Miniprotein binders against Mucin-6 (MUC6). Designs and how they scored, part 34

Target 1, 185 residues: Mucin-6 (MUC6), of Homo sapiens (Human) (q6w4x9r395to579)
Amino acid sequence: GHCSLEGGSFVTTFDARPYRFHGTCTYILLQSPQLPEDGALMAVYDKSGVSHSETSLVAVVYLSRQDKIVISQDEVVTNNGEAKWLPYKTRNITVFRQTSTHLQMATSFGLELVVQLRPIFQAYVTVGPQFRGQTRGLCGNFNGDTTDDFTTSMGIAEGTASLFVDSWRAGNCPAALERETDPCS
Key: E = the ipSAE of ESMFold2; O = the ipSAE of OpenDDE; V2 = 0.75 times the mean of E and O plus 0.25 times the DockQ between their complexes.

## First folded at step 7 (miniprotein)

Design ze9 (from ze0 with I54F)
Fold by ESMFold2-Fast, scan of step 7:
Structure ze9 (fold): chain B 185 residues (1-185), chain A 98 residues (1-98)
Amino acid sequence: as target 1 above (185 residues)
Amino acid sequence: GSAEEIRKLVEDAKKELEEARRLFEEAKRLAEEGNLEEAERLLTESILELLEAFFELREAARLAGDERLTEELERLAEELLKLIIEVERLYVEIEREE
């Protein structure tokens, strides 16, 4: 299956359900028992520099008990807070420059990430067949049915993207559709 | 109904494809004139138009069950894919020259 984060604000799930959201938080893209050492793939969104979107992808994070690999729009790759020169290799993960504008993170466990750095920071997630029906997060549940792709972190299928997205926040962040409103005093 | 929503999505995608082609042609002209910064900006705008078109076609495909419309969606998707490849190739070429 293929999941994509494109144009700053567009997501297409593993079951090919497209949606758009606006948010400034870290979100869980993919959790699965198929990922080793409690691994998870996450996406960081912030205020957009592109004309067609209020918010955009600024970094992709792979987090496990051993690694915190961050690939940012500034073309910096870190692991556990330390900058790494490419190609960068661990026992199960290799990060390398696929083209002048793309980085790839290849793994031994059926997950592959391609990050487009320029002209627009975008991410493409590919998972092997062992992940079918065993994924959760913004990329959906990979069960072959698009009607339940908005399954929240509590296991509830929602009809709208905003509640779905908010349920997958990975920290103490404001809701995706809420804006700072300072009351007049 | 769903048929009206699908048609609107397809029409919006066609409009965005045409705008992307216009931006691409203008970017090529600017690049030939040596205005690389503005050419890159227009290429980025062209790609953003194409991404919006892809989004609308994916949504139309989710709703569609009509054989005639499915064929039209496939043709549009192929045109979007061909154009985005060309736009990105020119972007990389310009970036390399800078």
Scores: ipSAE 0.395, ipTM 0.735, lowest interface PAE 2.9, mean pLDDT 82

Design zg1 (from xg9 with L52F)
Fold by ESMFold2-Fast, scan of step 7:
Structure zg1 (fold): chain B 185 residues (1-185), chain A 85 residues (1-85)
Amino acid sequence: as target 1 above (185 residues)
Amino acid sequence: SMKRIRVYIEVEGDPEKIEEAALKIEEIAKELGVEVFVFVREEDGKTVVVIFVEGDEEKVKEFVERVREILKELGAKVEVEEEEL
């Protein structure tokens, strides 16, 4: 299956359901029992000047008990907070430059991530057939049925994207410190 | 000491009560200068809240102790696993 994060605010699930994503937090893209060491793939969104939305993808994170691999729009790759030279290889994960504008994270467990660095930071997630019906998160459940693609973290199928997206927050949600909201309004 | 650790915390309990605690947990992390991720996972048809926290050993251990106190007050079951970075 294929899931894409494009144009700063658009997501297409593994079952090919498109929706818009608006947020400024870290969100779970993919959870699955097929991911080792309690692993999860996450996306970091922040404010943007792009016309499609005021928010854009700024980093993708693979987090497990052993690794925290961060690939940022600034072409910096870290693991557990340390900057890494590419190609970077662990026992089960390799991060390398696929083209002048694309980085790839390949794994031994059936997950592949490609990030486009320029002109817009975008991400493409590919999972093997063993993930079918075994995924949760913003990329959907990969069961061949789009009607339940907005299944929240609590297992409720929603008809709209907003409640679905909010249920998959994983932290790093900066409060709007300079929010221009009149307290007397 | 500059030793860094990551701690994995798995919480079983009432998801609504744990969600009420999540903002307080994130505030503690900010106060202590540790990085935290809090999210929901399904295990064997059961909803579990997962917390990953990492940073300096002393600060992470203080975080874990304060979080345990909050979760104990909520009647939640807590499992903790530590990894040295």
Scores: ipSAE 0.455, ipTM 0.766, lowest interface PAE 2.4, mean pLDDT 80

Design zg10 (from xg9 with V40Y)
Fold by ESMFold2-Fast, scan of step 7:
Structure zg10 (fold): chain B 185 residues (1-185), chain A 85 residues (1-85)
Amino acid sequence: as target 1 above (185 residues)
Amino acid sequence: SMKRIRVYIEVEGDPEKIEEAALKIEEIAKELGVEVFVFYREEDGKTVVVILVEGDEEKVKEFVERVREILKELGAKVEVEEEEL
């Protein structure tokens, strides 16, 4: 299955349902029992000044109990906060430069991520057939039925993208908190 | 430099009560300056709440202690694993 994050604010799920994304937080793209060590793939969105949308993808994160691999629009790759030279390899994950404008994260567990760095930061997620019907998050449930692609974190199928997207926020939202104004100033 | 750690917290209990506690947990995270990720997982028909917290060792340990007290009051079962970064 294939899920894409394109044009700064557009998402196409594993079941090929397109929708537009708006938000300034970290969101769960993909969570599955097929991911080892309680792994999750996440996307960070922030305000955009150059995209046709008001928010855009600024980083993709793979988080597990051992690893926090961040690939940012600034072309920096970190794991657990430490900058890494490419190719970078862990036990089950390799991050490498596929082309001058693309990075790839390959795994031993059926997940592949390709990140376009230029001219627009975009991400493409590929999962093997073992993930069918076993995915959760912004990329949908991969069950072959587009009518329930907006299933929230609590298992409720929504008719609109807004409630679906909000349900997949990954904890606190530093970007939203940073925009808080002091009423005395 | 200061040591940074990541703590994995697995919570089993009433998911609606745990969700209500999530706002207070996020307030504690903001106060202590730690990064928190909260998500839901299903195991054998039950909902498990996973809390990942990352930051400075002393602040993360304080976060875990305060969160454990909140979850204990809700009757939740809590498993905790710590990893150095």
Scores: ipSAE 0.181, ipTM 0.591, lowest interface PAE 5.2, mean pLDDT 75

Design zg11 (from xg9 with E19L; at its last look DockQ between E and O 0.01; V2 from the best seeds 0.00; counts 0 for: pae O 10.9 > 1.5, pTM O .752 < .8, other shape alone 3.819 > 2.5, placed apart)
Fold by ESMFold2-Fast, scan of step 7:
Structure zg11 (fold): chain B 185 residues (1-185), chain A 85 residues (1-85)
Amino acid sequence: as target 1 above (185 residues)
Amino acid sequence: SMKRIRVYIEVEGDPEKILEAALKIEEIAKELGVEVFVFVREEDGKTVVVILVEGDEEKVKEFVERVREILKELGAKVEVEEEEL
């Protein structure tokens, strides 16, 4: 299955349901029992440019019991807060420059992440067949049915993207008002 | 202390009430200068809330103590695991 985060704020789920949202926090993209050591893939969104109604992807995070790998739009890769030179390899994960404009995170457990750095920061998530019906988060449930792709973290199927997205919020939010009216706080 | 730690807190209880406390939990993290994530996970068919915090050992321990008091008022069961970074 394939999930994409494109155009700053557009998402297409594993079941090919497209939607857009305007969040400015960290959100769970993918949770699954197929991810080792309580692993989760997360996306960080922030406001874009001068438009306060527009948001864009600024980083992708893979978090597990052992690792916190952050790939940011400024082309910095960290693990557990320490900057890493590419290629970077752990036991089960390798991060490397796939092309001059793309980084890839390859794993031994059926998850692949490709990040486009230029011209705009975008992410592409690929999961193997073992993930079918075993995913939760913004990328959907991968069950072959798009009608329940807006299933919240509490298991409720919503008709709109806003409640769905809010339920997958994981904190790490820039203070939205600080960017406009709080220069010395 | 110059030691950095990560603490994984798994919370069982009413997930909606626990998530209502998320903004207060995040405010405590900002006051103490620690990084926090608060999210829902499914474990063994149950919905649990995970609070993951990272930072200087002294500040993380203060965070855990303050958050534990909030969660006790909600009747939640809390399991804590600490890892050195």
Scores: ipSAE 0.597, ipTM 0.825, lowest interface PAE 1.7, mean pLDDT 83
Fold by ESMFold2, look of step 8:
Structure zg11 (fold): chain B 185 residues (1-185), chain A 85 residues (1-85)
Amino acid sequence: as target 1 above (185 residues)
Amino acid sequence: SMKRIRVYIEVEGDPEKILEAALKIEEIAKELGVEVFVFVREEDGKTVVVILVEGDEEKVKEFVERVREILKELGAKVEVEEEEL
């Protein structure tokens, strides 16, 4: 299964359902029982232009009980707040430079993340077949049916991307005054 | 010297009521200068709210104490695990 985070806030789910949203928080991209230690993949979005509706991906976070691996647009990779030299390896995860513009996080549990650092910060998530029907979050439920990919964190199928995306918010929102100093007039 | 810890809080109770408190919980984290994530997870057919907080030990402990009071008022049960970073 393939899920992508491209352009400003364009997402394509594991079931190939495309959508776009506008937001400035951290969101749950992927949860699954196939991820060890209560693992989750998260995406961080921030303002990218003069208006609130212009937002883009600025970081991807893999979070578990033991790890918090952050790959950000400043090209620094950290785990639990400590900057790491690449290649960086834990028990189950290896992060390495794939090319001068791409980083890859490979895992032993069927998750692969490729991050394009330049010219635009983008992310590509690949999961193995054991994840079928076993995912939740912005990447959808991976069940082969696009009609229920917009399932909220409370298990409700929504018809719009905005309600679906908002339900997967996990925090780290900037202050409203700070992010809207002069958006438009 | 500064000691940093991470606390993982699993909250059982009415998820809607707990999530209504999420913005207040995040506000407390901002006030104390600690990083927090508040999100929903499904475990064994049950909906669980997770609060993961990390930062300076003194500030994280204050955060946990204040959040425990909020969760107790909501009738929620919590499991707390702490780890030194």
Scores: ipSAE 0.665, ipTM 0.845, lowest interface PAE 1.3, mean pLDDT 85
Fold by OpenDDE base, look of step 8:
Structure zg11 (fold): chain B 185 residues (1-185), chain A 85 residues (1-85)
Amino acid sequence: as target 1 above (185 residues)
Amino acid sequence: SMKRIRVYIEVEGDPEKILEAALKIEEIAKELGVEVFVFVREEDGKTVVVILVEGDEEKVKEFVERVREILKELGAKVEVEEEEL
């Protein structure tokens, strides 16, 4: 399964359902029992302009009971708040520079993350087949059905992206907006 | 209607030019009142700009033409594939 965060506020789920939103919060992209140590992948969005529709991805965070790995747009990689030199390896996670503009987080448990740093900060999430039907978050449920991708954190299928996205907020943030022009790509 | 434009830009290693192009594309979109999503990807060693555009058919058409012009001005080898979504 491939999930992409592109163009500021555009998301394509594991089931290849595209949608867009505008929000300035941290959202859960991927939660699964297949992730060890209660791991979760999250996306941090921030305001990139003056209007509510001017939002963009600014960081990706992998959070577990043992690690908090942050890859930010300024190319700083931290774990538990401490800056790390690349390549950085933990027990089952490796972060390294893939290209001059791309970082990769490789894992031993079937999760791969590629982060494009320039010219647009974008993220690409890949999960193995063992994750099928066992994912939750903005990347969807990876069950081959696009119609139920907007399942909230409470297990309710929504027809629109706004309530779906809002349900996956990791903090107290403003409500997300669905369909507006995003000038922050 | 939504249209996908895939642009293969063979610019020898100048990410700055790509960024410039992206910004100009966004400006055009704003001017024309179309919704646009611009993605930059690396495919087979080439930098690819993928543009999703949605709006009035006439405006989308105009957008595409102006984007082509911008890319030509940047000296990029441009291969454009268009797909209606």
Scores: ipSAE 0.007, ipTM 0.188, lowest interface PAE 10.9, mean pLDDT 84
ESMFold2 (binder alone), look of step 8: mean pLDDT 83; pTM 0.813

Design zg12 (from xg9 with E19M V40I)
Fold by ESMFold2-Fast, scan of step 7:
Structure zg12 (fold): chain B 185 residues (1-185), chain A 85 residues (1-85)
Amino acid sequence: as target 1 above (185 residues)
Amino acid sequence: SMKRIRVYIEVEGDPEKIMEAALKIEEIAKELGVEVFVFIREEDGKTVVVILVEGDEEKVKEFVERVREILKELGAKVEVEEEEL
């Protein structure tokens, strides 16, 4: 399956349901029992000045009990807060430069992430067939039925994206910090 | 440099009520200068709230104590696991 985060504000789920994202926090893209050590893939969104969107993707995070790999739009890759030179390898994960404008995170457990750095920061998530029907988050449930792709973190299928997106919020809201430092905005 | 730790907190109870406290939990993390994630996870047929916090050992331990107080008011069961970074 394939899930994409494109154009600053657009998401296409594993079941190919498109929707627009309007949020300014960290959100869970993918949770699955197929991810080792309670792994989760997350996306960080912030306020955007670009036309056609109020928000844009600024970083992608892979978080597990051992690793916190952050790939930011500034082309910085960190694990557990420490900057890493590419290629960066752990036991099960390799992050490397695929092209001059793309980074790839390859894993041994059936998850692949490709990040476009320029001209627009975008992310592409690929999962193997073992993930079918076993995913949760903004990328949907990968069950071949688009009608339940807006299933919230509480297991409720919503008809609209807003409650779905809010339910997958995981903290770290850049917009909240920005508002505190710029009171005249 | 100070010792850094990561603490994984698994919370069982009413997930809606626990998630309503997420903004307050995040404010405490900001005050203490620790990084936090608060999210819902399904595990073995149960819905739990995960609070994962990282930072300097003293600050993370203070965070855990303050968060534990909030969760007790909600009647939640809390399990804590610590790892050195």
Scores: ipSAE 0.585, ipTM 0.821, lowest interface PAE 1.8, mean pLDDT 83

Design zg13 (from xg9 with E16L E19Y)
Fold by ESMFold2-Fast, scan of step 7:
Structure zg13 (fold): chain B 185 residues (1-185), chain A 85 residues (1-85)
Amino acid sequence: as target 1 above (185 residues)
Amino acid sequence: SMKRIRVYIEVEGDPLKIYEAALKIEEIAKELGVEVFVFVREEDGKTVVVILVEGDEEKVKEFVERVREILKELGAKVEVEEEEL
């Protein structure tokens, strides 16, 4: 499955449901029992453009009991607060420069992350088939049904992206703003 | 120049009560100047709350003590792991 974070504040879930939001927080992109040592993939959003309600992706974080790997838009990679030169390897994770404008985080547990650094910071998440129906977070539940992709952290299916996104906040920050309410079709 | 640590707290209990406590936990982190992440995961059909905090050792230990007091009132099970950064 593929999930994408593009154009500053656009998200496409593993089940191909597109949405957008405006927030300035760290959000859970992906949690799964398939991630070792309570691992979670997270996205950091900050202010963008002239309007303070517009946000853009500024960093992606992989957090587990042992590691806090941060890949930021300024091309700095840290683990547990220390800057790392690439390629950087841990037991299960390798971060390397895939192209002049892209970094990749490859793992032994079926998760891959590709980050576009320039001209716009964007992220692409790929998970193996073992993750099907076993994901939670902004990337959705990967069960082949888009109608429940807005399942909150408490297991409630929501009709709006803003309530869904707010439930996946992982830090102390303002609530996400939604410019458009999805109409019931 | 102070030693920095990370503490990983796994909390099992009533998820609604723990969710309500998360707001107070975030306020305590702000007061102490520690970085905190509070997120929820599903495990074996149960909701587990994870609190990860990092910062200066003395401040993180103060945070953990205050959080334990809150969680004891909820009857929650708490597992704590500490590691040096």
Scores: ipSAE 0.006, ipTM 0.384, lowest interface PAE 9.5, mean pLDDT 73

Design zg15 (from xg9 with T47Y; at its last look DockQ between E and O 0.53; V2 from the best seeds 0.00; counts 0 for: pae O 1.9 > 1.5, other shape alone 2.755 > 2.5)
Fold by OpenDDE base, look of step 8:
Formats: structure tokens, sequence, C-alpha cells
Structure zg15 (fold): chain B 185 residues (1-185), chain A 85 residues (1-85)
């Protein structure tokens, strides 16, 4: 499954459902029992302008019982708040420079993250087949059905992206603005 | 020193009350100046709330104490795990 965070406010789920939202919070992208140590992948969005519609991805965070790995837009990688030189390896996670503009977080448990640093901070999440039907968060449930991707953290299927996205926030933040848009159109 | 605590909460109740509690917890975190992540999810008809808090040890301790009071109102089963940073 492939999930993408592109263009500052666009998301494409593992089931290939595209949608758009504007929010300034930390959201759960991926949670799954297949992630060891209660691991979760999160996205941090912040204001990029003066209007509510000017929001962008500013960091990606992998959080587990043992690690808090943050990849920020300024190319700084931290674990538990401490800056790390690349390549950085801890247990079953490795963060390294893939290209001049891309960082990669590789894991031994079927999660891969590629972060594009420039010109736009973007993220690409790949999970193995063992994750099918067992994912939660903004990247959807990876079950091959796009119609139920907007399942909230409470297990409720929503028709709009705003309520869906808000359910996966990890902190107290304003409600998200939503617009269902195909980024390829 | 910096400390991280993970709190697991299992609740069988009104989702709205759980969300309200989560918001209160976040407000406490803001007041105390600790970083907090609150995750709420449904699993097999039960709701699981995971709270991750990071910050100064004394502030984190105070946070946990205040959160426990909120959780008592929910009748929740609570498990606390301390993590070394």
Amino acid sequence: as target 1 above (185 residues)
Amino acid sequence: SMKRIRVYIEVEGDPEKIEEAALKIEEIAKELGVEVFVFVREEDGKYVVVILVEGDEEKVKEFVERVREILKELGAKVEVEEEEL
C-alpha cells in the first residue's frame, strides 16, 4: 500500500482515495498492530500563510515506546529530541539520505517512509501486504475499498474529510477544512 | 530531567464523554507546559485512549495526577508505563 502527502494539503490513501484538508495539528497517518512497540506514524501540519487555507506539512513523526523520530522540513532528524547524524540506525529503524532532496526511513517490519525535502515538503508511506485491512489513520484502512477510507478513530464511517481528519488529531487544534479534490485532475 | 509516560485507558462509554476528557487533558498539558499526544480509537466495541506525555519530571508528575482525576470520572481502566528518554 502507498499513501502520499503532497502539495501541502493533499492526501492519497493506501486505497488510492484522494482528498484535501487544511489543518494545523498533528495527525495520525498510520496506526497498526503490525507496528512494533505501539508504533504510530504521524504528520505535523502548520500554517504556511495568513489564511486558514494556507497550511502545509512541516514534519513527520514516528512514535513508539522506544523512539520518537522526527523528520522536519529543515532536514533535521531527531530521536527523543536529540539531533542525529545520518545515516542513523536504532534497533529496527534506519534513517538515511536517499538522494540530495529525499530522506528515507527504512524498517524491518514492513514500513517505509520517503520524505521529499524540496521544493515542497512531502511524504510517501509504503506498507507491506501484511498491513492489509489492519491500518488506521489518515492513510486509510488499506482494504481495497475507497468508500470506507473515511472511517474515524471511533469506527464511524464519515462522508466528509473534515470529520474524518479531525478524528485522527493527536492534540487540541482547530477543526480542519476539507475539500475533496483529485490532485491528478 | 525529561520524562515520558504512556497511559493506556480502556473505556466502555459514551464517545462524546471520552472526547471531552481528551480535550481537558490537552488543556492541562498546555497549562503545565508538557508535550502531549492523545489518541482515541475504537477496538472491538471498546474505546482505547493512549496518552503520551513528555516534559520535566515534576510537571509530568503533576500532569498524571490531574489526569487520573479526570479518568476516575469515566470509570476507566488505567495502565501507566514510564519510559526512559
Scores: ipSAE 0.299, ipTM 0.694, lowest interface PAE 1.9, mean pLDDT 89
Fold by ESMFold2, look of step 8:
Structure zg15 (fold): chain B 185 residues (1-185), chain A 85 residues (1-85)
Amino acid sequence: as target 1 above (185 residues)
Amino acid sequence: SMKRIRVYIEVEGDPEKIEEAALKIEEIAKELGVEVFVFVREEDGKYVVVILVEGDEEKVKEFVERVREILKELGAKVEVEEEEL
């Protein structure tokens, strides 16, 4: 399964449902029992232009009981707040420079993350077949049906991206009056 | 204190009421200078709110005490686990 986070806050789910949103929070991209130690993948979005309708990805975070790996737009990689030289390896995770413009996080548990650093910060999430039907978050539920990919954190299928995305907030939000919501179309 | 800790607070109760308290919880984190994430996870058919906080030990412990008071007023069941960073 493939999920992508591309410029303009554009997301394509594991079931290939595209949507766009305008948000400036940290969001849950992926939760699954297949991720060890209560692992989750999160995405950080911030204002990217002069208008409030322009937001973009600024960091990707892998969080578990053992690790908090942050890959950020400034090309710094940290684990639990400490900057790391690449290649960086834990027991089950390796982060390395794939090319001059791309970093990769490879894991032993079927998750792969590729981050494009330049010219635009983008991320590409790949999960193995064991994740089928066992994912939650902005990347959808990976069940082969695009009509329920907008399932909220409380298990409610929504018809708009705005309610769906808001339900997956995990923090670092500016004041609510400064946010714009973009309905899925 | 120079020691840093991470605390996981798992909350069972009405998730909508707990989410309404999230702004106050995040404000407390800002006041104390600790980092917090508040999000929902599903476990065994139930929804659990996770509050993950990390930072200076003394500040994190004050955060936990203040947040536990808020959650008690909501009638929520709370499980707390601490880990040294």
Scores: ipSAE 0.672, ipTM 0.844, lowest interface PAE 1.2, mean pLDDT 85
Fold by ESMFold2-Fast, scan of step 7:
Structure zg15 (fold): chain B 185 residues (1-185), chain A 85 residues (1-85)
Amino acid sequence: as target 1 above (185 residues)
Amino acid sequence: SMKRIRVYIEVEGDPEKIEEAALKIEEIAKELGVEVFVFVREEDGKYVVVILVEGDEEKVKEFVERVREILKELGAKVEVEEEEL
């Protein structure tokens, strides 16, 4: 299955349901019992430009009991807070430069991540067949039915993206920006 | 020397009541200058809240004790694992 995070704030789930959201937190992209050591893939979003409702992807995080691998839009890769030179290899995960503009995280457990660094920071998640019907998060449940792709963190199917996205918050939510500026005229 | 630690907290109880505390938990983390993740996991048909916190040992331990008091008042069962970074 394939899930994409493109154009700053657009997501296409494993079951090919497209949606857009306006979040500025860290969110769970993928949780699954197929991920070892309680692993989860997360996305960090922040505000883009001067539009209050516009957001963009700024980092992707793979978090497990052993690892906290962060790939950020400034092309820094860290694990457990320490900067790493590429290629970086652990027992089950390798992070390397696939092209001059793309990094790849390859795993032994059926998860692949490709990150586009330039011109726009974007992410592409690929999972093997063993993940079918066993995924949770912003990338959907990978069950071949798009009607329940907006299933919240506590198993409730929503008709709209906003409650679905909010349920998958994982922290780092900045306070809403309140601006009081006089108009030009 | 300043020592950094990571603490994994798994909370079993009423997930809706625990989620109501998530914003307060994040406020405590900001006050103490520690990094925190708070999210829901499904394990064996149950929903549990995970709180993962990382930072300077003294600040992380203060965070854990303040969060433990909040969760105790909610009747939640708390399991804590600490690892040195």
Scores: ipSAE 0.651, ipTM 0.830, lowest interface PAE 1.3, mean pLDDT 83
ESMFold2 (binder alone), look of step 8: mean pLDDT 79; pTM 0.776

Design zg16 (from xg9 with V36I)
Fold by ESMFold2-Fast, scan of step 7:
Structure zg16 (fold): chain B 185 residues (1-185), chain A 85 residues (1-85)
Amino acid sequence: as target 1 above (185 residues)
Amino acid sequence: SMKRIRVYIEVEGDPEKIEEAALKIEEIAKELGVEIFVFVREEDGKTVVVILVEGDEEKVKEFVERVREILKELGAKVEVEEEEL
């Protein structure tokens, strides 16, 4: 299965359902019992500097009990807060430069991440067949049915993306999406 | 920051009460300057909330102690595992 985060805030789920949102938080892209040590893949979104209403992907995070691997739009890779030279290898994860504009995180447990650094920071998530029906988060549930792709963290299928996205916020973030700036004065 | 640790906290209980506690827990994390990540998952038909907290050792330990007290007052079951970074 393939999930993509493209063009600022566009997402295509593992079941190929496209949607768009605006947000300024860390969001859970993928949780699964197939990920070791309660691993989770997360995406960090922040407000775009040149647009009053746009948000963009600024980092992708793989978090488990042992590791916090952050791949940032400024081409810095850290694990547990320490900068790493590429290629960077742990027991189950390798991060390396695939091309001059792309980094890849390869794993032994069926998860692959490709990050485009330029011209726009974007991410592509690939999971093996063992993940079918076993995923949760912004990338959907990978069950072959797009009707329930907006399943919230509490297990409720929503008809709109906004409640779905808000349910997958992680950490110290506000409950509501950031209000647009009104340039009337 | 000196020595950093990561602590994994699993919480089982009434989802409404746990969600109410989440706002207090976020404020404690802000006060102590620790980072938290909160996950919700289903396990054996029950809702489990996972709190992963990371930061300076003394601040993380204080966070864990305060959070345990809050969650136990709500009747939630709490399990904790610590990892050194």
Scores: ipSAE 0.175, ipTM 0.598, lowest interface PAE 5.5, mean pLDDT 77

Design zg17 (from xg9 with L23A V36T)
Fold by ESMFold2-Fast, scan of step 7:
Structure zg17 (fold): chain B 185 residues (1-185), chain A 85 residues (1-85)
Amino acid sequence: as target 1 above (185 residues)
Amino acid sequence: SMKRIRVYIEVEGDPEKIEEAAAKIEEIAKELGVETFVFVREEDGKTVVVILVEGDEEKVKEFVERVREILKELGAKVEVEEEEL
């Protein structure tokens, strides 16, 4: 299955449902029992700089009990807060430069991530067949049915993207719907 | 230099009651300067909330104890595991 984060704030789920949102937070992109050590893939969104009302992807994070790998739009890769030279290898994960404009994170557990650095920061997630029907998060549930792709963290199928996205916030930040915009007070 | 740790907190209980405590838990994280990530997982028909907290060892340990107290009052079961970074 394929999930994409494109054009700043467009998302296409594993079941090919497209949507857009305007939020500034860290969001759970993918959770699954197929990810080792309670792993989760997360996406960080912030103001785009071209418009106060627009947001864009600024980093992708893979978090587990052992690792916190951050790939940022500034072409910096860190693990547990320490900057890493590429290629960077752990036991199960390798991050390397695929082309002059693309980084790849390859794993031994059926998850692949390709990050476009230029001209626009974008991410592409590929998961193996073992993930079918076993994913949760912004990339959807990967069950072959697009009508329930907006299933919230509480298991409720929503008709709108904004409630769906807000339910997948991770970390200490305001909800997208009620967010106070910087540089206001 | 101060030692940084990551702690895995697994919470079993009523999700609605746990959500009631969420704002207070977020304020504690902000007060102590620790970074938190919250996930929901289904296990054997039960809802499990996972909190990963990361920061300075002393502050993370204080966070864990304050969160345990809050969740215990709500009747939740709490399991904790520490990982060295």
Scores: ipSAE 0.206, ipTM 0.613, lowest interface PAE 5.0, mean pLDDT 76

